# VH-VL binders against p0dw94, part 4

Target 1, 243 residues: p0dw94
Amino acid sequence: PAGTPAGAGASAGIGSDTGSNASEDSDMFPTIVFGDTVIERKEYVAALKAQHGAARLYFRQTYGVDPAEDGWDKAHDGEVPCRWLASRAIDELRRRHAAYLIGVDLGQVADDSYASIVARMEAVNSGNAELKSDGGIVYGRTGFDIDSYLSYELSALKNAYTGDESNPGMSLSDDEVRRYYDEHDWTKDGVDGKTPLDEVRGNVKAQMRSERYDELVSQRAEAIDVTDLPWDALYRFTAGRLG

## First folded at step 17 (VH-VL)

Design b2
Fold by OpenDDE, look of step 18:
Formats: structure tokens, C-alpha cells, sequence
Structure b2 (fold): chain C 243 residues (1-243), chain A 119 residues (1-119), chain B 108 residues (1-108)
């Protein structure tokens, strides 16, 4: 007897902007500002979508409930899924903006605004399209969507930062490298034991720089004050987007 | 209560080294807080020297002190050290340790350590 | 490096008078300016964060304002205990962190 494949449960996605007549008040995205940078609705909604699965998983693992089934506004031991999700989305945005602000400090980008990011994406897409039309080879994605572009640009910013030893924290002393090497396992395929430092020095430094950059981004993200955000309005907006 | 207690005053000759300690208490030493060093020459303003992440053992020094300053930590004693070498008369100052997150404010300061460099 | 310029360098003020100290940044630091107070023979103490937010335990007579490049610290009614040097500070950008030159406030 061929076991009927268990129906792919319709992932109750975050409703598209075209959602129905929920009360006019619940559909208004509150004004959110990170310092002087206004967070756009689209940007926030994208962050919600990105964290949606994590939220469901967290409540499933922690409380044995699926917010998609039991409700996003139902409290579990004082935690409310829609609020938890909103908070995670804001944290994601803080990290992103922190990375861009670091880029701004270095002159890599002009500002951290969503509009500027979109403009750069469009410029890249247009350039790639032109190259393609001229018979040029476009390496990588021929067209970025905003999510893929964000990933690309953030990686590029990180690489540029970590690739310059003059940047804060990117200059590594031999002693620092040695200590880090000693504290971690370095294995190479086909080699038994710990690989000598001289053979992995570049990798050690690269990893150190990567971790230091990530810490820098994290610290800067935490420095973005979100205490004065209109959290209640944000929660209502978030709840309204959740099926 | 958070406390930063620094070592006592030092008198050094030019060319010597000085090592100042800052013992932290009242919070988790290896938390997200950094320890900064700021100095103040007599009658002058405040000058940032560098920072250390006690958790990650990561340091960043101001360019002016690069090659002369070394910041270290001992997690077992919750103590940060600042060593300044090749001392000059211009290094005569009160040296402060200050707790703070990166990109944020210094919320607690040590009492300061006077370092006098004289021939 | 962001340069912070304070004005004035020195001010002698009668008790109960208003004190105004300015700090100008060489580039925009948005609202991420800090003010510290340092009394004689003491360590600096945080007064104001984020240009206008008073730190815990700071008297209400202290207030901060400004954004971008221009900032002001105000003491509405100077008290004898307010005799100190005041420093603006920024940690908005990547290190190095910088301080203003300081403003010494003395009581007449």
C-alpha cells in the first residue's frame, strides 16, 4: 500500500500588502527610525519574512506550540509570538544597518537608507543588463532581487573591511595570531594532527578578521537605540500581517 | 555595584615602561563590555588610547600609541592591564580605565593612575 | 577622525545663572553625542547620552540638545557643586574615539 505523501502544510506566509479590510488602524506601518535613518515598510516586512520560520521553530521547541496554528497573539509563559517575531525583525535590521554604517564610516557607501540600497541594486542590474546586451559575460547573478543584493553587498562590505589591515581590528600581531591558533583546532584534509601555523597562517588571520568584523557589527547594532520605537504599533502591524 | 579599581601612582624614567592595572568587579567581566583606556595630561583634556575586549582578547589602539601600548586581560582576576613603553615626559598623565560598549558611552571609570615620567 | 570643538574653553559664572556650552563636530554624528563632567581630582562622569538623554542620577538642571554637528549642554541654574570641566565625546564612528577640548566652569 503506497503511503499517501503527507500533504505539504500550506505555510501560512506573511500576508502580501494586498491583504483584506482588517481595521484601517492595523494596516498602518508606524514610523520607525534608527538614528536618522527611516526604516521603510518593505524593509521591515522583508525582515519579518526572513525571521518567520525562526519564530515558529522557537515556539515549537520552547513551548510545543506552532504560532501559525495556535495564534500569533497568544501568550506563552509571558512571550507572545508576534512580539517575539517583531523584535527579531528589528534585531536583523539593526545588524544590517550597523554593517552599512560601518561602510559609511569607511566611505564604501553613502548612507544606510533602504532607498540607497535599492538604487545601487538597480544600477548593478542595469549595468549587468547592458553588459549582457553587448555580449559581455556577467559573472554571477544576472539580476538581483533586493534580498540577494543585500546578501551580496553586505558580503562585499565585509570582504572590503577585512581585506584592509588598516581598518580597526584588522591589524593582527604575531602574538595574537599565535594565541588564536593555539586555542583552536586546525586540521587539514589528509594530515594527522594539528596543522603547523605556518601552513594555515592566512586562514587563521582570515578567520580572526571575520570574527572581529562580526563582533564589530554586533556591537554597533546594539548601539542602535530601539527603546523609543513605537513597539505597540509595530506589534499591531506585525500581528495584522500574520495569518 | 560596578567598580573599577586601578593600581597606584607610578614614577618612571624616560625610556622605561609602565604597566597599570584595572580590576573590575560588580559585573560579568567577559560580558559584552569593553575596557577602554583614556589618559589626561596635567591641565589638559581627555585622550582615548585604545580598547580591549576581555571576552575575545581583541585590542585596538589609537594610532598615536601603536607600537608602544599593549593591553591585556586576566579573566581569572577580572583585571585589565595597560602597558606603555618607551616613556617620554609627554606621557606624564593620569591614566583611566573606563568600561563601555563599543559605539556607546563609558558608564564607569577607574579612579585614575598618575604616571609621572621624569629624568 | 571626528574632531569635536568646544566653546568656550573657560566660563566663570555666578551661582543660579544659566551656563551654555557648545560642541561642534567636524562631521555629522547624528544624535550620538555624549557629555561628561569631571570635577577636580575626580574621574569623568557621564552626564548626557544621545545628545539629550540624561544619565541616571544626573540633576534635572542639566540638559543636552542638538543633532548632526551642533550640540549644546545647558545648566539651567548653576550650583556650587557644578564647578567642573565638561567634555563632549563621540563614539558614533569607528575608533578612534574623540573628545572635545573641554570647558572649565568656575563659580564667581
Amino acid sequence: as target 1 above (243 residues)
Amino acid sequence: QVQLVQSGAEVKKPGASVKVSCKASGYTFTSSYYMHWVRQAPGQGLEWMGLINPSKDWTYYAQKFQGRVTMTRDTSTSTVYMELSSLRSEDTAVYYCARGRLFSYFDYWGQGTLVTVSS
Amino acid sequence: EIVLTQSPDFQSVTPKEKVTITCQASQSIRSYLLWYQQKPDQSPKLLIKKASQSFSGVPSRFSGSGSGTDFTLTINSLEAEDAATYYCHQSFSLPPYTFGGGTKVEIK
Scores: ipSAE 0.795, ipTM 0.900, lowest interface PAE 0.6, mean pLDDT 92
Fold by OpenDDE, fold request of step 21:
Structure b2 (fold): chain C 243 residues (1-243), chain A 119 residues (1-119), chain B 108 residues (1-108)
Amino acid sequence: as target 1 above (243 residues)
Amino acid sequence: QVQLVQSGAEVKKPGASVKVSCKASGYTFTSSYYMHWVRQAPGQGLEWMGLINPSKDWTYYAQKFQGRVTMTRDTSTSTVYMELSSLRSEDTAVYYCARGRLFSYFDYWGQGTLVTVSS
Amino acid sequence: EIVLTQSPDFQSVTPKEKVTITCQASQSIRSYLLWYQQKPDQSPKLLIKKASQSFSGVPSRFSGSGSGTDFTLTINSLEAEDAATYYCHQSFSLPPYTFGGGTKVEIK
């Protein structure tokens, strides 16, 4: 009775870890360009960080979920947290670059590139350090980080714009001021009722100019076309940073 | 469909004023779009005159027209007006309203209004 | 104020020929140049945005190129319906907005 030879067990081929290549691709920041300005990875990541809390709050309020707990890639009624966050980050960058472009128009800055901003920051920091070394008095912050510098410089640009009546929208007629005053509440501490226009005229004008400037920035931001951005790659990158 | 319909041709004497209207339809009048005015003298090029934000009701005029031009809007009728005062013979032109966002392009134009200034 | 200089002022062209119009800006406007077409007794129409992007409904024979200060509008094969005045325009900067002087294209 010839014993039937035991069948050779098919060695299960080690499945090619195709998973590792997906993770490397997720870590590559895609090329993003706003017109002629390249968006750097650093500034995008900073924008993500800045909007991270807002994204969590939005999904908590809207869907009762926390992306940090439930996952950033999980869709809720068609909205995906990582995509939402990426979009918000891009919008913030658009506004920032728009403001700088307005500054470029005024000749206050040479360009809106992140590198140029960093260079200006470094120049300011170096100048302040030198001044201190020479026994000079530095008023305010002696050293900026990039976030604080951005805030500072953007405020300076806004002030420069709104401080010049020759700039578009900054010339205000008496009629415009009066109308704006009538449409808004103006209260002063210790005064009952609406403060007379003559007492708040400067504040009214300042607020009007501020709003008009913000509208200009918004309009210019919208003019930065982002439809052709590599959104899928950007979403992958974003997801990889959140996971 | 977006439409801009302007008022009819005007004949004015020097020193008079003219008010041209532009009625907008087919979109939200108080949206992010601005209304611009551009004129064209006979046989000449295009000249930007100014803009109005219909939503916020603020204007910006080219320096050349400062003090003579007034742009207004009526949100109830979705109409923008351009008034030009102290008319001169050089103001003879076709006046166009054009819709556009700032820092972008004019996507819709009115049909134009001929204003003739003659003695 | 950004000045836009167009060249030439006038062209008389045979149908099917190539038309080239140039626009030079007094300062850089990056890629934010616009081209408009205006036919006789009509309002201007947008042809090209962002120096090279055709607007909706624009025939493929129209193309734009350039960046910075130097721009070109090209009509690869002129058709009779293309008889018009062409204007370059910029709205990249803060107002005032400016136009080129125009280039009138006539059919021979």
Scores: ipSAE 0.792, ipTM 0.901, lowest interface PAE 0.6, mean pLDDT 92
Fold by ESMFold2, look of step 17:
Structure b2 (fold): chain C 243 residues (1-243), chain A 119 residues (1-119), chain B 108 residues (1-108)
Amino acid sequence: as target 1 above (243 residues)
Amino acid sequence: QVQLVQSGAEVKKPGASVKVSCKASGYTFTSSYYMHWVRQAPGQGLEWMGLINPSKDWTYYAQKFQGRVTMTRDTSTSTVYMELSSLRSEDTAVYYCARGRLFSYFDYWGQGTLVTVSS
Amino acid sequence: EIVLTQSPDFQSVTPKEKVTITCQASQSIRSYLLWYQQKPDQSPKLLIKKASQSFSGVPSRFSGSGSGTDFTLTINSLEAEDAATYYCHQSFSLPPYTFGGGTKVEIK
């Protein structure tokens, strides 16, 4: 399925691993590789948790069933909820890794691996803890978990990209801005009709830049080929973690 | 049956402009596919010139061509255009349109348009 | 902008012999390297994607290898129809996109 760009957001995130008493076979996470980058079990499980609600909503709206009640293994018109969820989790990881790969290309981060992100988070946390214990003032978040750090870092990558007009797509002409404004609604409470461009020009530009960045991330995510992943093993692992 | 059909060969004098067309068929023109332009001087390699997103009408050009190249599209005819101005003899080349997503390969190419710049 | 340097520029090779073409990137492109074949008066055609993955319909004598900055295209047993120019191309970066300078392979 089509997914949401992996851009930073407060509601995005990877939760804690869910434990189970599953057999050795259901505990075995297959080797998953995006290009040259190994996908860790923890980041996959977090992506499952993050997409769990979306799977329930989709099956309720499409088939009138809730996989949490009817089972995650039952087919509905050819769609199996645990397989749908697994595919969506992989797509979300593709988007996140794609955003990081754009950052790698621009020299903003060293790589897209989960281990590298965790290492950066731990370094920040350790530095803040040391500063606070020495009586210094710490600004911003004093301790990150991985979900909050991912949200923070993905936002920083997007802001760095969209804030530099030399980056592809970020230089906007007045004609482009006017065209975009004309093709969209810009209404406000207390304003009759469409808000004049002069009053919203900055907001129009920011929305254009955000959409272009999200498209670039989507394009890069699609370039991560997942056709030959061990899907059967991944489906079994996923089903075992859902019950 | 994706096809990219380009306009015919052109002969131009130095200082003139040329506009090459590329008509697309067999797929949704205003999709997530970009149209790229690549040229090849006689006996030389492939040189990427720039791209256009036909759906969003945004462009990006190689630095070498900034100020001389303009890429446009007409969604009603599923056609992209590449215009190169201030022509000089070293612009003599075959000009290709090529379809591709970003970060990916070019899967379909036009037949090429020979542009000859001579006095 | 990522520079791709191909070597050699030109080879004249006896049929059935092995052809090796190298491509070096100015910075890591991981496995995002492509190889194209261009015969005279034709548009380029894709041979290899992702450094080593053969595109559909490509004869098994063509293979690719490498990652990072160093890549190789191999034709294990040259056929007469393989006389062409070969280009590497990278798909890792944001625009602008780049090609190698080409390697012309002629049959002796």
Scores: ipSAE 0.683, ipTM 0.859, lowest interface PAE 1.3, mean pLDDT 87
Fold by ESMFold2, fold request of step 21:
Structure b2 (fold): chain C 243 residues (1-243), chain A 119 residues (1-119), chain B 108 residues (1-108)
Amino acid sequence: as target 1 above (243 residues)
Amino acid sequence: QVQLVQSGAEVKKPGASVKVSCKASGYTFTSSYYMHWVRQAPGQGLEWMGLINPSKDWTYYAQKFQGRVTMTRDTSTSTVYMELSSLRSEDTAVYYCARGRLFSYFDYWGQGTLVTVSS
Amino acid sequence: EIVLTQSPDFQSVTPKEKVTITCQASQSIRSYLLWYQQKPDQSPKLLIKKASQSFSGVPSRFSGSGSGTDFTLTINSLEAEDAATYYCHQSFSLPPYTFGGGTKVEIK
């Protein structure tokens, strides 16, 4: 608990360091582990960027302020925008890693690590480039960035899960489908009132399966315990990036 | 205080059905918690039978019990039911309800219901 | 379905001695292993979650270790009230859920 201060206090105000090695920024990013899986700096930063708008919306709606204009470090009834954003980014990563962990359980992917996802993306990109140069036909996307690959792979995992009735929650009884149909509105052009169940049964089932999958992901995400993360260090890192 | 209170012991003949109740209190019944059923034959270990989501009324059963077990709930009384049909002598066991989220531990257990199947 | 194999099935142990119970999973469950204690005529009670985290109110003599497929429950100094059957359980997989076969611990 004693020693020389280090970390976020070394930032250079408005300007950024020139000529410095990126490893100093990596040294400020604390070690974050979800169970047995390390969380990479890049995936955390991407989650921050993805949740930035949600943080602005939340503080506008709740407190009438915009952190992008009023500052990210000012408390509002005990909530600090940069800390709220950091927590939101961690929650987003929990949901993504949870979806991958379901895939691991089903043998669809080897693990939920960011490094493994990047490696798969690079293998796909390399294979597609090689196939095209050999005169073959490449169906679908030929060059992924990490954001597009994550979206693609997460959708593939969900589709594989919901498309197999043997997976937990995907076998739907007639009574379950009827009750769900009764509790929701189902409209179709040319039919007054609710469209009959027999005409929308497939859509009802698909929506039920999608919701059950999302619930399973949420359940798994909650099982990723984040209470003992190095939150103070993570908050400092996050504040430095919001500049 | 979370509490799960089960119905009393039952004696049944082979081929009959039994319906065991589990009344929940001390938490929001229609929440993200699932109700699981676990049984224990005399002198034997714990055997998971299945689960129900009381909020969404969806179920999943262990393959061994598929076709013989039905789990239902009544949100107005915060009660889950487990019905086991076509009873056999090997179904003699203590039947527990247990609360838990998926991918997590069972944090509260009912007191158990002894079901005896004898000819 | 993940199979959990406990060893031994039974131990008779002198008070104050160490008890070691092992649990092996048929495939990696990472750190998602749980240990339950069931005393005679009682419902199971959680002792350890996440392989090594003691549940609230559990005496410090109980500890858990392991990850992947190999896990251990240790009672560092057996007390009379620890006579019980111990079960491992995994929380990694989608349903169905599985338990180990149990280890009965008695006072010698």
Scores: ipSAE 0.661, ipTM 0.848, lowest interface PAE 1.3, mean pLDDT 87

